# Designs tried in a protein design chat: VHH binders against Outer membrane protein assembly factor BamC (bamC). Part 34

Target 1, 338 residues: Outer membrane protein assembly factor BamC (bamC), of Kangiella koreensis (c7rcp6)
Amino acid sequence: CSWFSAKDGTEDIDDRYMKSQQDLELQVPPNVKQIEVQDRYRVPEGVIITNRNAKGKALSLDPPQLLLVGGDGVREDSEQSHPTVWVRHQDTPFMNYVSRFMMQKNIPVISSTEKQISSDWISDEDEDIFSQYIGSYNLDGQRHKVTLEIIGQNANEVAVQARNTQSQRLVDDKWVTMNTSKTVASQFLNAFLGFYDTERTKEARERILEEGTINVSLGTNSQGQIALIAERDLIAIWEHLPSVLEDLNLSVSDRDQSAGIYYFNVKEPETGFWAWLWGNDETNAKVDMEPGDYQIHLAATTYGVSMTFKDEEGNLLDSNLVTKIYPEFAASFKSRGK
Short names: E, the ipSAE of ESMFold2; O, the ipSAE of OpenDDE; V2, 0.75 times the mean of E and O plus 0.25 times the DockQ between their complexes.

## First folded at step 22 (VHH; framework vhh_6qgx_2)

Design a1 (from u2 with Y101I; at its last look DockQ between E and O 0.30; V2 from the best seeds 0.00; counts 0 for: pae O 6.7 > 2)
Fold by ESMFold2, look of step 22:
Structure a1 (fold): chain B 338 residues (1-338), chain A 124 residues (1-124)
Amino acid sequence: as target 1 above (338 residues)
Amino acid sequence: QVQLVESGGGLVQAGGSLRLSCAASGFTFSSYIMAWFRRAPGKEREFVAAISWSGRTTFYTDSVKGRFTISRDHAKNTVSLQMNSLRPEDTAVYYCAADSIGYYFDTPSRYDYWGQGTRVTVSA
């Protein structure tokens, strides 16, 4: 079966060090990437910090402000005494994602049920879990226990709550009890939500990428200009293009999803002393194009998607050039869709 | 070449114990999450236990919680499954598996490497 694999069913890189670093970064769903990331990245956390229930309940502002999920699938539940969010979710058991988070972050678990997972002590050995939000110095000489729990559910949402259940600090080589912290709980919840968003985005992308064979032919766009034609939906081609360009040793320099444009670069071939010394011909472009910057303009058509190639200034590439590069693009697309 | 070699299977009476061992070679052992899966006759492989790369985080399927203990030894590049209070329903071929990503530790199709399996039979 085409979906059977010892791996995740994607061409994911097998480097745990890189993967661990990437898991701590904010992720944006593919269909809303540029807009959400741009807006949240441009607003400092300290500038927009106030959310307090007037009745004396307070919830940390960190989880809703840092989770960039398309379609706003996360909402705060300010009526709870501990950090709590409602997350849009159906189908796969939600607690599987909590278990996977604990496993991937190497968080020691003291107990787990179908609704709750509680950690053992998290300390300096786990300081990278919170370092993005609090800073590693807040964990030096401290240790905490945290619980993630499903406290509510409806047809399409799950309420997940984080609680800091025990906290201690090291005083004269002895662990001394300290007050628990909603900040620690909120940061733990935010770390989990970042992981959850990343995993749901990967799952959605996998479903899109496994649909149908991607056959590309040479043809014309709606304006009669030479183009590559794919009989697939626009989002499938949009999601595959970065991998196709990478397969051909071309680098994406920018993209504009609202305009349907990818910008890419063709590098100068490596020749001379360094290529001779290191044998780096493998990184040269796999298409016969002059070095420089180029554009690919995607447009939906009645029967699929057209991909029109243009130079840096937006002028159409010569039809001979497009015909020359077409076989490598078509082969790369075909290998993606199976 | 990556190899996972299970051992320690056999025939045991209900209520007894066995210790399975899996010797790993051909990859950086400490960078991988390790797991045990099992397959009873006529059934699909099912998750039994998993252990994080450092050994600090473990998860077990409900039917073996409290009876089985997964552990790993980085010096010997082995992962072990201590199986106590065995029941006839534990009868299966047990497989060792390794995955560098570890996102879906309970899903057999997500694992990179598999052993050939060791047979465990528990008689009433």
Scores: ipSAE 0.387, ipTM 0.794, lowest interface PAE 2.6, mean pLDDT 75
Fold by OpenDDE, look of step 22:
Structure a1 (fold): chain B 338 residues (1-338), chain A 124 residues (1-124)
Amino acid sequence: as target 1 above (338 residues)
Amino acid sequence: QVQLVESGGGLVQAGGSLRLSCAASGFTFSSYIMAWFRRAPGKEREFVAAISWSGRTTFYTDSVKGRFTISRDHAKNTVSLQMNSLRPEDTAVYYCAADSIGYYFDTPSRYDYWGQGTRVTVSA
């Protein structure tokens, strides 16, 4: 937690998380074969995220029992009796990620199936690990077992539920059964989700590095609106788009991963019309767009990811304009944005 | 010099058991996740099992769950694979591998060191 000190001295977990995501710009050098991320802008393990818009809440010893739903592709299932999230997931069996999480964090596993993984006791003996998954509160003299289980699945999502199955406290050198807690389960699930997000991001980047190119075509989004269609998964496109924008001399001004939105600015040209084609000014936008602020809305489709372009006010860009900028974007994506 | 040396392979009848062993040297054993992979005839190398640094966590491919057990001995710098209830489909060359990172441990390309392999043949 020491990594995310607010400049103003306030201890707002949500704010720290949001700021961390916004501040980190990851660039992939052209000759890199493996990406090692030292600074992660993911939700810190052990941190409880309340609400994306909730600001000003001081850190409490009794944080709310909320799940991490601020990331793209994660939504809470509030109808469940136990902490449950729907996670957008494709291709690789989801439980492999749970297994990886357990392995990476040295969490003992007593059972593992295609749909469920159960831990052995997580206790003070592993204080550092325990604190990451259970939290710093209720740590002393306690041990807990947790289970992650797939309780639902559709074509694009997996419902994952966390349960604290057993809890004990140490009393007079004897382990005594205590009540299980949804808090413990939620915290553990959050820890996993943080891991999952990081892992998926890494995988996406690696795929881009390996495959080299992203094909983009003109198409329509799910609403029938003109859009560019990139033939990759959402995470891959999300991670790659900044590089593309940079390559096109477009400045990313903001991003909202939960909404799948990039905000970018088209700079005023220093030179006249077509300066980007004939001029040596590397600062000019390499697309024929009017100076101003724009938005790209990303959404997963059956064919890849739709990129819908909007103006500063959120209105759809003219189809002709999207068609006009398409070749430059396509070329940039094909070259991995560099 | 880094070395991973597998042993324990052989011919066994279906339903039988084998214990594979891998002796590691030339690197800090405790700093690596250890794993077993296998390559069956005509197939690609596939993940079988992995064990964490401390040995507290193990991971298995679905087809071997409940039958195979991976373990490690830090004092001896060895990793073992106890294979029970062997099936003809378990026939393969089994490889020991070491990974210092601990990510994507089910992916062969992530491992830093490999053994030469030991052949396991399960007859019907």
Scores: ipSAE 0.016, ipTM 0.327, lowest interface PAE 6.7, mean pLDDT 77
ESMFold2 (binder alone), look of step 22: mean pLDDT 87; pTM 0.890

Design a2 (from u2 with S31D Y101V; at its last look DockQ between E and O 0.01; V2 from the best seeds 0.00; counts 0 for: pae O 2.8 > 2, placed apart)
Fold by OpenDDE, look of step 22:
Structure a2 (fold): chain B 338 residues (1-338), chain A 124 residues (1-124)
Amino acid sequence: as target 1 above (338 residues)
Amino acid sequence: QVQLVESGGGLVQAGGSLRLSCAASGFTFSDYIMAWFRRAPGKEREFVAAISWSGRTTFYTDSVKGRFTISRDHAKNTVSLQMNSLRPEDTAVYYCAADSVGYYFDTPSRYDYWGQGTRVTVSA
């Protein structure tokens, strides 16, 4: 599976959300040679995600499912009655991440199983933790219970569903039962997904640091197109690729994490008679590619991550060229890119 | 006999104001959460605002927040809805409702008593 994105357009009613979208394209000024990788591709806490045409009910019972598509391998299951995502996950029990999330956020848990974790009451009074997740809907005087549950599993993915099981509002110093909300569930799920993404990214980085090498082979992507196959998870490759490109004297010009695309530039070789004689090999691209802009499309495969190379227009690079640049990329991936 | 009688509806221009009132009788007013609902043409009845027993807590649908204010007078057994900055989309029949329980106060089916409604028309 490749990178996943939400099928439905999501929009925050709050302008603050619009300004802090998860997948912001990096606009690199013309004079910038390299993009600094920032961990800003997450939905900020406290942002309310709603439908574009959401009519303002403070206590909306059935808002559309607006979920964060964050990290590698998260896709929304829009067919479910409750907020649900499929998360690419292997090796470690998924619910461990949910547990860690609950602990880190000081969310009380009333039940925990291999497939389900249920919170106790979460309110703004509890260190304002819930308000951080719900954002502009001001949950003052409300408390909610939420459940995260694995509702499906395949070889590479886990389906996780969030449900708001109980809700109350403080009325004249009494807690009064109110309707549950998919919005609450969605926001909670989004908060978790943000956490999950962070943790997975951290783990991936740690692995890179520890192992130091990534094996890359020449192969094909899921479409049968020539690609480099890196034997690591998608996050690891995504995080490491800038270093590889830098090592090869290629400049990252942009990236689209949601699409799994890196944009990079092959610099013009230093021109001049003397550049040929004395040209600092250190500044030229270490790959035999024509100067210009290119793309690398990352996708998860059975054997790792495929890296498909494309030109500026989005056309596949010639197989011969990919074959030609393979050794340099492979060598670079074996290095810690420092 | 329980009665909720709405008043104050009418025609108003966009940006204008209107104050609705509901007079309650036949039940212990202080024991009920009072609310306003509205039904626009071709739409379902929707929650607008509610006020707690004591009047200390108020609830609003998002679309009316900052524009509408619900209040109650226990001495007069009345609940009021001050509507400011009215919009064409606020055009509806507005209903007063009473709920003794207070659970799911944004759900029409939970309310025990209903008024007959008063029509509010906001012209563009």
Scores: ipSAE 0.026, ipTM 0.538, lowest interface PAE 2.8, mean pLDDT 79
Fold by ESMFold2, look of step 22:
Parts: C-alpha cells; structure tokens; sequence
Structure a2 (fold): chain B 338 residues (1-338), chain A 124 residues (1-124)
C-alpha cells in the first residue's frame, strides 16, 4: 500500500520503481504464444487464406491479455477454449455478483439466467467506467457482445467463463461484422474479477462489524505450535490482518491467499535527532521484534483461525517472542479498524 | 419530502395486462436506481424488477421474465411496470422502491425509499 513498502529490496531509484518486476508481469510469458496461435491469431494454412480473412473480416492483432490471476482466491483454467477462472465462493449465490456487476456498471443486458448473463452491445460511445477499463484499442469504433457463464462448480469454487460472442466495427457510419476476440473476453472477465474482489471484501468487512470485536488469544495451532487464535472464520481474519499490520507500523511485503500466508517486514527503527525532528518515531514498529522479514501462516481450526508466526526462512518464532508481541496484536484486532 | 406514489393496480382476468406507474418526487430521480417488489398474501416481499440509472440495464425475477417490462422516464420522474400475460400467482401488493447505491438491487432491506404499494389481483 505505502510507497515505503516498495523500498524493500531496492537500493537505487531504478530498482525502487520495480520496473523490471512489473515489466516481467507485463511481458508475454511463453504460454501466451500458444494462446495467440490457438484462439485469437489463428494462422490458417496458406498465406492467401490469412489475407482473405483480412479482406472478409478484420484480422485481430490484439496482444494477449493477462487475466487477473493471483493469490486472492482466483486461479486460471487454461484448458478452456475461452478465458476461464475458478473463484472461491461460499455464501451468496454467485450469479448475484454478476448481476450486480452488470447493474453497477450500467452494462446493457439482453439475457439473464441462473448460469449465464449476456450483454447487449458495448461500444466506445458508452461513457460508463467499464468502457474506459477495457481500453480504447479494443473499443475504438467497435462494439461487442459478451457473456459471463458459470461452466462448472465444486464445493468451494465456481468456474466463470467469458466469451466475446459478437463484434462489429464502424465503417462509413455502418456497423460491419468483425472477428470476435479473446482479448475482449479477457478484459471483460478482468473487469468483473476486480468488481467481485472488491465486493467480497466489502461483505467480509460488514460481517466483521456485525460479529463484534475480534478477540485474539494465545494458544496453539493444529500442529501444537504456539499461535494466536481468533474465533472468526479464515476470510474475516485474512481481510482484517493488513489493517492490523498497518496499525502496528508493519509493512506487508507479499501475500499468498491460497497458502494462507502474509509476509511482512519490520524495519530498522528511526532514532536520534533526525527521527525526532521529522516525527519518524511515530512510524517505528509497535512490536518488539528484530528488524527483518517474517511470515504469518493462517489456518482454519475447529473453533476459528490460528495465526502462526515464522521468520523469513519459514522457521517458527520462539515462543517467548510470540508471547511478547501478542498484546499489541490482540489490542489492534480488538480495536476493529479504528 | 421524498414520495413514491404507485398507481395502476386493480382487478384483472388471467391473461390480461396492467401497467403500474410510480411517480417520484423529493429527490434527484436520475441519481437512483428504481425497482418493483411485491408481497403476496402470506409471503415475504420479493424482488420483481429493477432498472439502472440510465435505463439501459434491467433485471427481472425468473417468474416474470418475458411477461413484465420495467421502464423509466426521466422527464416525468416515473418508473413503470408493464405486466402482460398475468397469472393468478402475480396477485400481490406491488411496491415501488428507489436506491442511490444500487448494489443490492434485489434486496428489499437495502433500498432507501418505498412507496405505499398498489394492489394487483389476478382472477381465474
């Protein structure tokens, strides 16, 4: 969140921007070449066929769009012919989120069922936020119909697929058919995934408020190791933990929701005249820990959630240290986000 | 004062049509999504239809899809529900509702403003 969190691992200004890491995330990974060949940039047999497709329909040269896939309960299903992700889902009927997305973004809907919602035309003449999120390249003089569909479900997950079902471009004030695009479908799916993550987070925060303060006790995890114990579900603790770390002036350096791990940093204290002058003593860690990198491992238990503290290498912290830092963590959890 | 006033309810034979209207006043109409809910005898209030701020996005409960049409008129500050092919199961008190947030469009407890309702009775 804070710019100071971005300073971990950077020694100069070029490293501070993390341009190499962001460039790698923006780079086309090796598996993207498969998607370009198989779905969006089909190369027909023979060069003449390629030119004939350009004469009959616009050949799409769109770069592959990365899906918003990460440790936040979303995993890609690359075996599907259309952009598809599995999302973690538990309580609200999943299609309610799709319907709410369409309503909130003022997306025109032509059909809606319990498993599928299809849009009417979306074009660059639309002024809603969704059109700007997709980007002008994919909507510039174009209009598209897209569909979101549940194509599978398990006890904990729902598979959501996006399809671009029709596409047209504006030629001489007339709409002319063009090839559909996996890039448009991926961009639409990403817009929904961003919305879904935001709304699930809001629902988790509302549940925390309804359930009262979060009381944390000292105990043991399922392996018998010292841990902090909360009588709340895992998603509630997961969503609240960043605010606890921020309250204690600890920096979240990374997180892996599928593994249930938060990584955080304890920075060197700012002391002396300059820290006093600039007020940086207010930003020093509020826990008595050695500076360095640490992990918190969350696991569901029969009666709640355990939070197990580990060092950078994944070794358990000493029980005396966990006992020492426990009061500050417990107090921050109890304040319920001030 | 905010006011939502429904009209157009009444008695109608099965297979017939009715058009409900809801006149809104006391708030900026274009800042609100509009919806219709209904309460049948002995049942809880249920979602019927909702329409987005611009009117471009509509949703309907499954039992009315293809038969009911929600629309809004920003010049007259009205929302309407055209009800065709009416069935006895559509018998209920119909309520107009408005919400400025618009996220929980299918959830009655999340709506800011409510009308007093208009009764629709569909006979054999």
Amino acid sequence: as target 1 above (338 residues)
Amino acid sequence: QVQLVESGGGLVQAGGSLRLSCAASGFTFSDYIMAWFRRAPGKEREFVAAISWSGRTTFYTDSVKGRFTISRDHAKNTVSLQMNSLRPEDTAVYYCAADSVGYYFDTPSRYDYWGQGTRVTVSA
Scores: ipSAE 0.487, ipTM 0.834, lowest interface PAE 2.0, mean pLDDT 76
ESMFold2 (binder alone), look of step 22: mean pLDDT 87; pTM 0.888

Design a3 (from u4 with S31D; at its last look DockQ between E and O 0.02; V2 from the best seeds 0.00; counts 0 for: pae O 11.7 > 2, placed apart)
Fold by OpenDDE, look of step 22:
Structure a3 (fold): chain B 338 residues (1-338), chain A 124 residues (1-124)
Amino acid sequence: as target 1 above (338 residues)
Amino acid sequence: QVQLVESGGGLVQAGGSLRLSCAASGFTFSDYIMAWFRRAPGKEREFVAAISWSGRTTFYTDSVKGRFTISRDHAKNTVSLQMNSLRPEDTAVYYCAADSYGYYFDHPSRYDYWGQGTRVTVSA
């Protein structure tokens, strides 16, 4: 389901397209036999990444001082003096995304290098930008410069740091220097990360469409446990898995992108005379699994993404069962669906 | 209000060409895969062509490959279908559709928005 609510009925707009947490099972009215689930997972532009447990927290009018990081492939580096995140990234120069962000949002740039991009003044005239990037801070009569910089890199990740380099306030029609703020930097970084995630998601989808197929093999995860191995990046698999589950007539009940977990339900087969006549084989699970709730844990590996299957309690499914369902999953991953 | 407005349909002789256009409004055009479907008399709606967000990737049903070309213009929020070497079997109402999901794009259930359609008739 694309719409997940917290236990108290509140929705976190920042996470609704990025992540969800396991919650109480949706109560279905007794007269409703089927819930039409449109599993469209789209990350809207401008959405900031929040912490994994952000749901249920009271909304503050004041932006947080710290980064709200909980997206897949993004982790905060709390050891840094400035807002910094490690972003899982490969293949494309990372700073291209920063450039695209600046351009798309009409943020003026004063310098651009392979490792650093610095904005010019972002002022009150850029209300749309401020609302997205600086948050709810009163920026009336203020302007700020921000820098995004790569401060570290490993084989799979890039460390990106945001700095508010200059700030000014308007006093008696003159710009006067004021103290810079980590909050400004943090919010800007969050805005960028939202953009980045959206772009990466789109790109991943396009790659899948272009390539046409996702090859899945039976293998082991990093812990040596039986798993399906999909030869794509984590984002691609994450975005595609709902379609696969749907194709197999498995119902997604929840998802946790930060943890890389999908929750799905195997429905009880419709039994009875009428089920035979009206029960389209189309409603039954296309995999030989017992009715119940299950989990798929996704993890990036050197060869792609491991999909580890677990039961409702989080126990590893029997190897024979995983082997049994492998052909159906593999076939579905190769399909563009009809 | 979301609108998809098709144009360019008409009567054409077999072997002829026609260019359909769809003007999109009321939504962020760049966030959607755009597609053309068609419904022939007495038949179900079928997928014809789709184009990805960037326009870099295009997809066609087998029967129109090499004859039809889908394109989009982000500046104008339009998607077009150039139809060449038209055949009588191409006779149908052609529909423009928009999808934000990006998977199963050949299935009509995946599309959020539809146009009213434009009629294409190919005479023998």
Scores: ipSAE 0.006, ipTM 0.268, lowest interface PAE 11.7, mean pLDDT 77
Fold by ESMFold2, look of step 22:
Structure a3 (fold): chain B 338 residues (1-338), chain A 124 residues (1-124)
Amino acid sequence: as target 1 above (338 residues)
Amino acid sequence: QVQLVESGGGLVQAGGSLRLSCAASGFTFSDYIMAWFRRAPGKEREFVAAISWSGRTTFYTDSVKGRFTISRDHAKNTVSLQMNSLRPEDTAVYYCAADSYGYYFDHPSRYDYWGQGTRVTVSA
């Protein structure tokens, strides 16, 4: 019944966002496509969509750091023997997204639990688009079995590990065992993370449209410090906070998705007759704050999300200041929910 | 007109087997994921099993893993549920369902089409 659930699917929506970049593409030689078709390893034309699916969300944000979701925003766990990342998540059983990924990509599943899903063989003999991106960079055919597993979690994050459990290559029409590969596991994990990022973003947009206005109240975070409180999931607030800051003529200078922090700048006001004449005073910050650099710390709570304001040095802002700026932030959040 | 017609239900002793079948018509079968849901007396519909467009990907609810097998036959436009090692808890009306989007495959409210159901009774 949802108009996001129409037969167009999520990939069509992403393609619309990227179409203007493709109209400058020059003619490609026919031999390039024939080489891809003649090779044992078939490479579908979806390579552009895979990169856009992983990187397209970062381009829409313009800051130097990427969001937590989308491959770059996640926290890598380099102490694990297999590719592992910590992913921000709290509301829906995380493995539901792994199951949806497997289903949507026609990946054969041999076992599934609340914490682990294992594939059967994925090979270049499959005509599914996803199967053409998993494998070696060799010309010979390969097939692999891969497992995705939750190996840890805390209040805001889930640790997801990929393992390549079995690999074979085609030699003289026979499948011969080969060493498993951290690269294959990483490719699989990255494909899942791109899918996850896309679907979480679409779910956040649908939830905002369904729920209407975003109401923000003044309250305290879990440490008892003054904060702005939104009764929405963390990803929804994370996605919309840059737009709220822009509405208030505040510049996002950086973000740290693993810590849940946005950094922003309050510029020096332009005042006087000349600023009025040129219209420059209309770009002044819409909150009464001293010029300088500030931080907003987001944290999930049992009632939603807390937004704690700090100065450049990380010190909590005075309660009087937070109370003074609260109405403008609340008004901006409310208007964006409509 | 879209139709999903289940068959193969009946009465069986615990430990026995049944094979349910669902004949589909009125839509392009390969464009849809297929699923089985069940409704026990006094309960809401619950997910049993789903199978992808190609038939390569299957998912099952925990209580039936290892005992039930979903399959589809594109030549006959049918989806089947082989139910082995049946238990009294499996007693329910079983429904065949089809969805073109396939994302929320375990959510009954997200399915496009439904059969009328076939009763399965498992006696102790």
Scores: ipSAE 0.456, ipTM 0.828, lowest interface PAE 2.3, mean pLDDT 75
ESMFold2 (binder alone), look of step 22: mean pLDDT 87; pTM 0.887

Design a4 (from v1 with Y103W; at its last look DockQ between E and O 0.55; V2 from the best seeds 0.00; counts 0 for: pae O 7.8 > 2)
Fold by OpenDDE, look of step 22:
Structure a4 (fold): chain B 338 residues (1-338), chain A 124 residues (1-124)
Amino acid sequence: as target 1 above (338 residues)
Amino acid sequence: QVQLVESGGGLVQAGGSLRLSCAASGFTFSSYIMAWFRRAPGKEREFVAAISWSGRTTFYTDSVKGRFTISRDHAKNTVSLQMNSLRPEDTAVYYCAADSTGWYFDTPSRYDYWGQGTRVTVSA
């Protein structure tokens, strides 16, 4: 399925971000706001995340039975008997997204509730659409019904489970019942997740355009490390950060979507001390940082996104330095950027 | 010229039924998702129901699920809203809308074309 192919390819699932150990707390100013992070989520990008153990497996013509998880705050629940993911979701009823998916893809719906939506028969009548959901390998004279259901919920996440509830194959011009498949369910769920990610990304962008401002405060991340706290969702911040860096004349050198990391470079000043404040040189960094390479680590929180600054080696920047650059970043985030 | 013309509104008692109709012209009807919105007195316009291009998929706001049914007729270029078990809270001006994108179909700003609306009043 060509739509699974992210521009950046397939990356291994790295649970390090989710399982990150608490680091040493840095001394921060007394007036700094502390943000408690309940759950950590990966940054959303169109990258297929595969299990590391899947590396090296022979290419099979059979689609994987496992979920290829992508998107912001999506994690697989492998303990479930059916394909299940936990999805970070807070603002809109989650099932609306499922409904949108069904609508957009012209999938017939038998039933729709607050917690469950069930399709009617999905068949090869529309091969292009069908193949997107369950793969071309299942198109040969088959039809399937699928259900997406919320099977769990917490304050920040919903557990969504996919089930292939009925399957039939055409034999001698008659539909005959066949065994259901977790693969069919997984593929369908994957298709939905792709849609969901796209939809959420669009929404985030639109919100930024409409609201125009992102409030940033000086605080601490979940590990007690000094950080900037942006009062928006992870997708919004991820999408907006390049503009902010550009606005500050900082050059984005790279980004790691899976880890939620931006890499940027502070250019050597072309002019003397405080040239960015008093000089007309639009090329100089608009922050008081030493020339070099730096990192911003993003983490989703209940109240926004923490931005933790690190040096080229991955060490935390001094709290005083972060405090010093805070006003410039805050001002930039407050603007729409480009 | 693009036109969406609603009809079928009126006064009905609680528990009663109405069927709204919207006649579309001036655009390729089959290329649009069709929807109904409503605006109650003193409230903002809200999504009621939508139907996909083929008519195979429908979506409803929670408050009307099981009571309202949206349908479309491609031969007549019409979309209809069957409203059963009407309640006083269903009182509103009902608008027909068309969207070519299929994105955010529950968001008014995404719709390309709108009707003038038809008033539905449900008495207690």
Scores: ipSAE 0.014, ipTM 0.273, lowest interface PAE 7.8, mean pLDDT 76
Fold by ESMFold2, look of step 22:
Structure a4 (fold): chain B 338 residues (1-338), chain A 124 residues (1-124)
Amino acid sequence: as target 1 above (338 residues)
Amino acid sequence: QVQLVESGGGLVQAGGSLRLSCAASGFTFSSYIMAWFRRAPGKEREFVAAISWSGRTTFYTDSVKGRFTISRDHAKNTVSLQMNSLRPEDTAVYYCAADSTGWYFDTPSRYDYWGQGTRVTVSA
């Protein structure tokens, strides 16, 4: 038994080709439920609606749905007639993530092209797959068709739009047409964005594990300003930068992934008797910067990613300061997993 | 023991049709995403088609859309690939694959189980 290609001569003790029946059977439902919690790496904000009671004495209508935004490489395009976001993305064909989302969520597909995927009817049969993102209120006795489409693209961003193309409600065992809804489209887009963010993050971490070191050099950004240059894609640097800052005892205070900005703080060095007594110099900044708040602006370049340092007000740091702190940043980027 | 057994391959003229079948045993068929991959001479395995646990969701590589149809039959524990309007570039060994955790349904390294393959040759 076991003549499939995974067994042919690689490892004798390797269990790649077979798993226990009991173990394998338990994985299928968990895959669906794992997708439901795919935003566990983000700091929670009130734009994700969970545990909300959409029925009862309260309003019979949900408040307008907000698009899932928060600086994780997603920005809204409010100039569009349908819910639309620009998503930071490079290299991999974006529609692969839409296809994976549809497959993993078992969403029925009626058509698929290079720029568009359209669902068949999504109903309360799908509630346990979508309850976190779509909301059970919009599926109770209702069914909807939705489309995700790329409507714009550049080197670093993809504009994805959601449309609710048909909606019906169940009346006396018959499906009756109802008006489509931007709220349903937004809920569907949010479900996709949660999935996309989780998959992108996993892929970035896998690239970090596969690649050994990140080399950083001094150079200039596209505007001719002094910057650190890394020979990696933007997502990889974005995912690495918090660990680099923490390695240097710099506090990440905020971040805006859609703008490509990390905010960090250089704390006052602790000196005197109490710092001496407790050895707090181990937590002091490992770079020679004045205490205060700073920014790092990331931008994709032809050669990788530029990292431009700015003060609290958004003004460029002096080139002497950037040159002085560069060796510690470069050393931290070069260290795997630290 | 898990087995995936492909059948239905052979030699066919361009424009013809073939139906590939994959008989599955040794696991709970309805719990798995099923897929077809192919390997042309001198190339790596590439994705052809995938079908969800329920059969409700299908995807195809662009070069086969409208010509190939993937389906599954839970009563017979089979997945099938109906291949119409065959072209010489469809010549390859076709593999059936199964995965319970395949978040990347189009990526061969993510699949748990593989068949041995069936040869399809399309003459011009």
Scores: ipSAE 0.344, ipTM 0.767, lowest interface PAE 3.0, mean pLDDT 75
ESMFold2 (binder alone), look of step 22: mean pLDDT 86; pTM 0.879

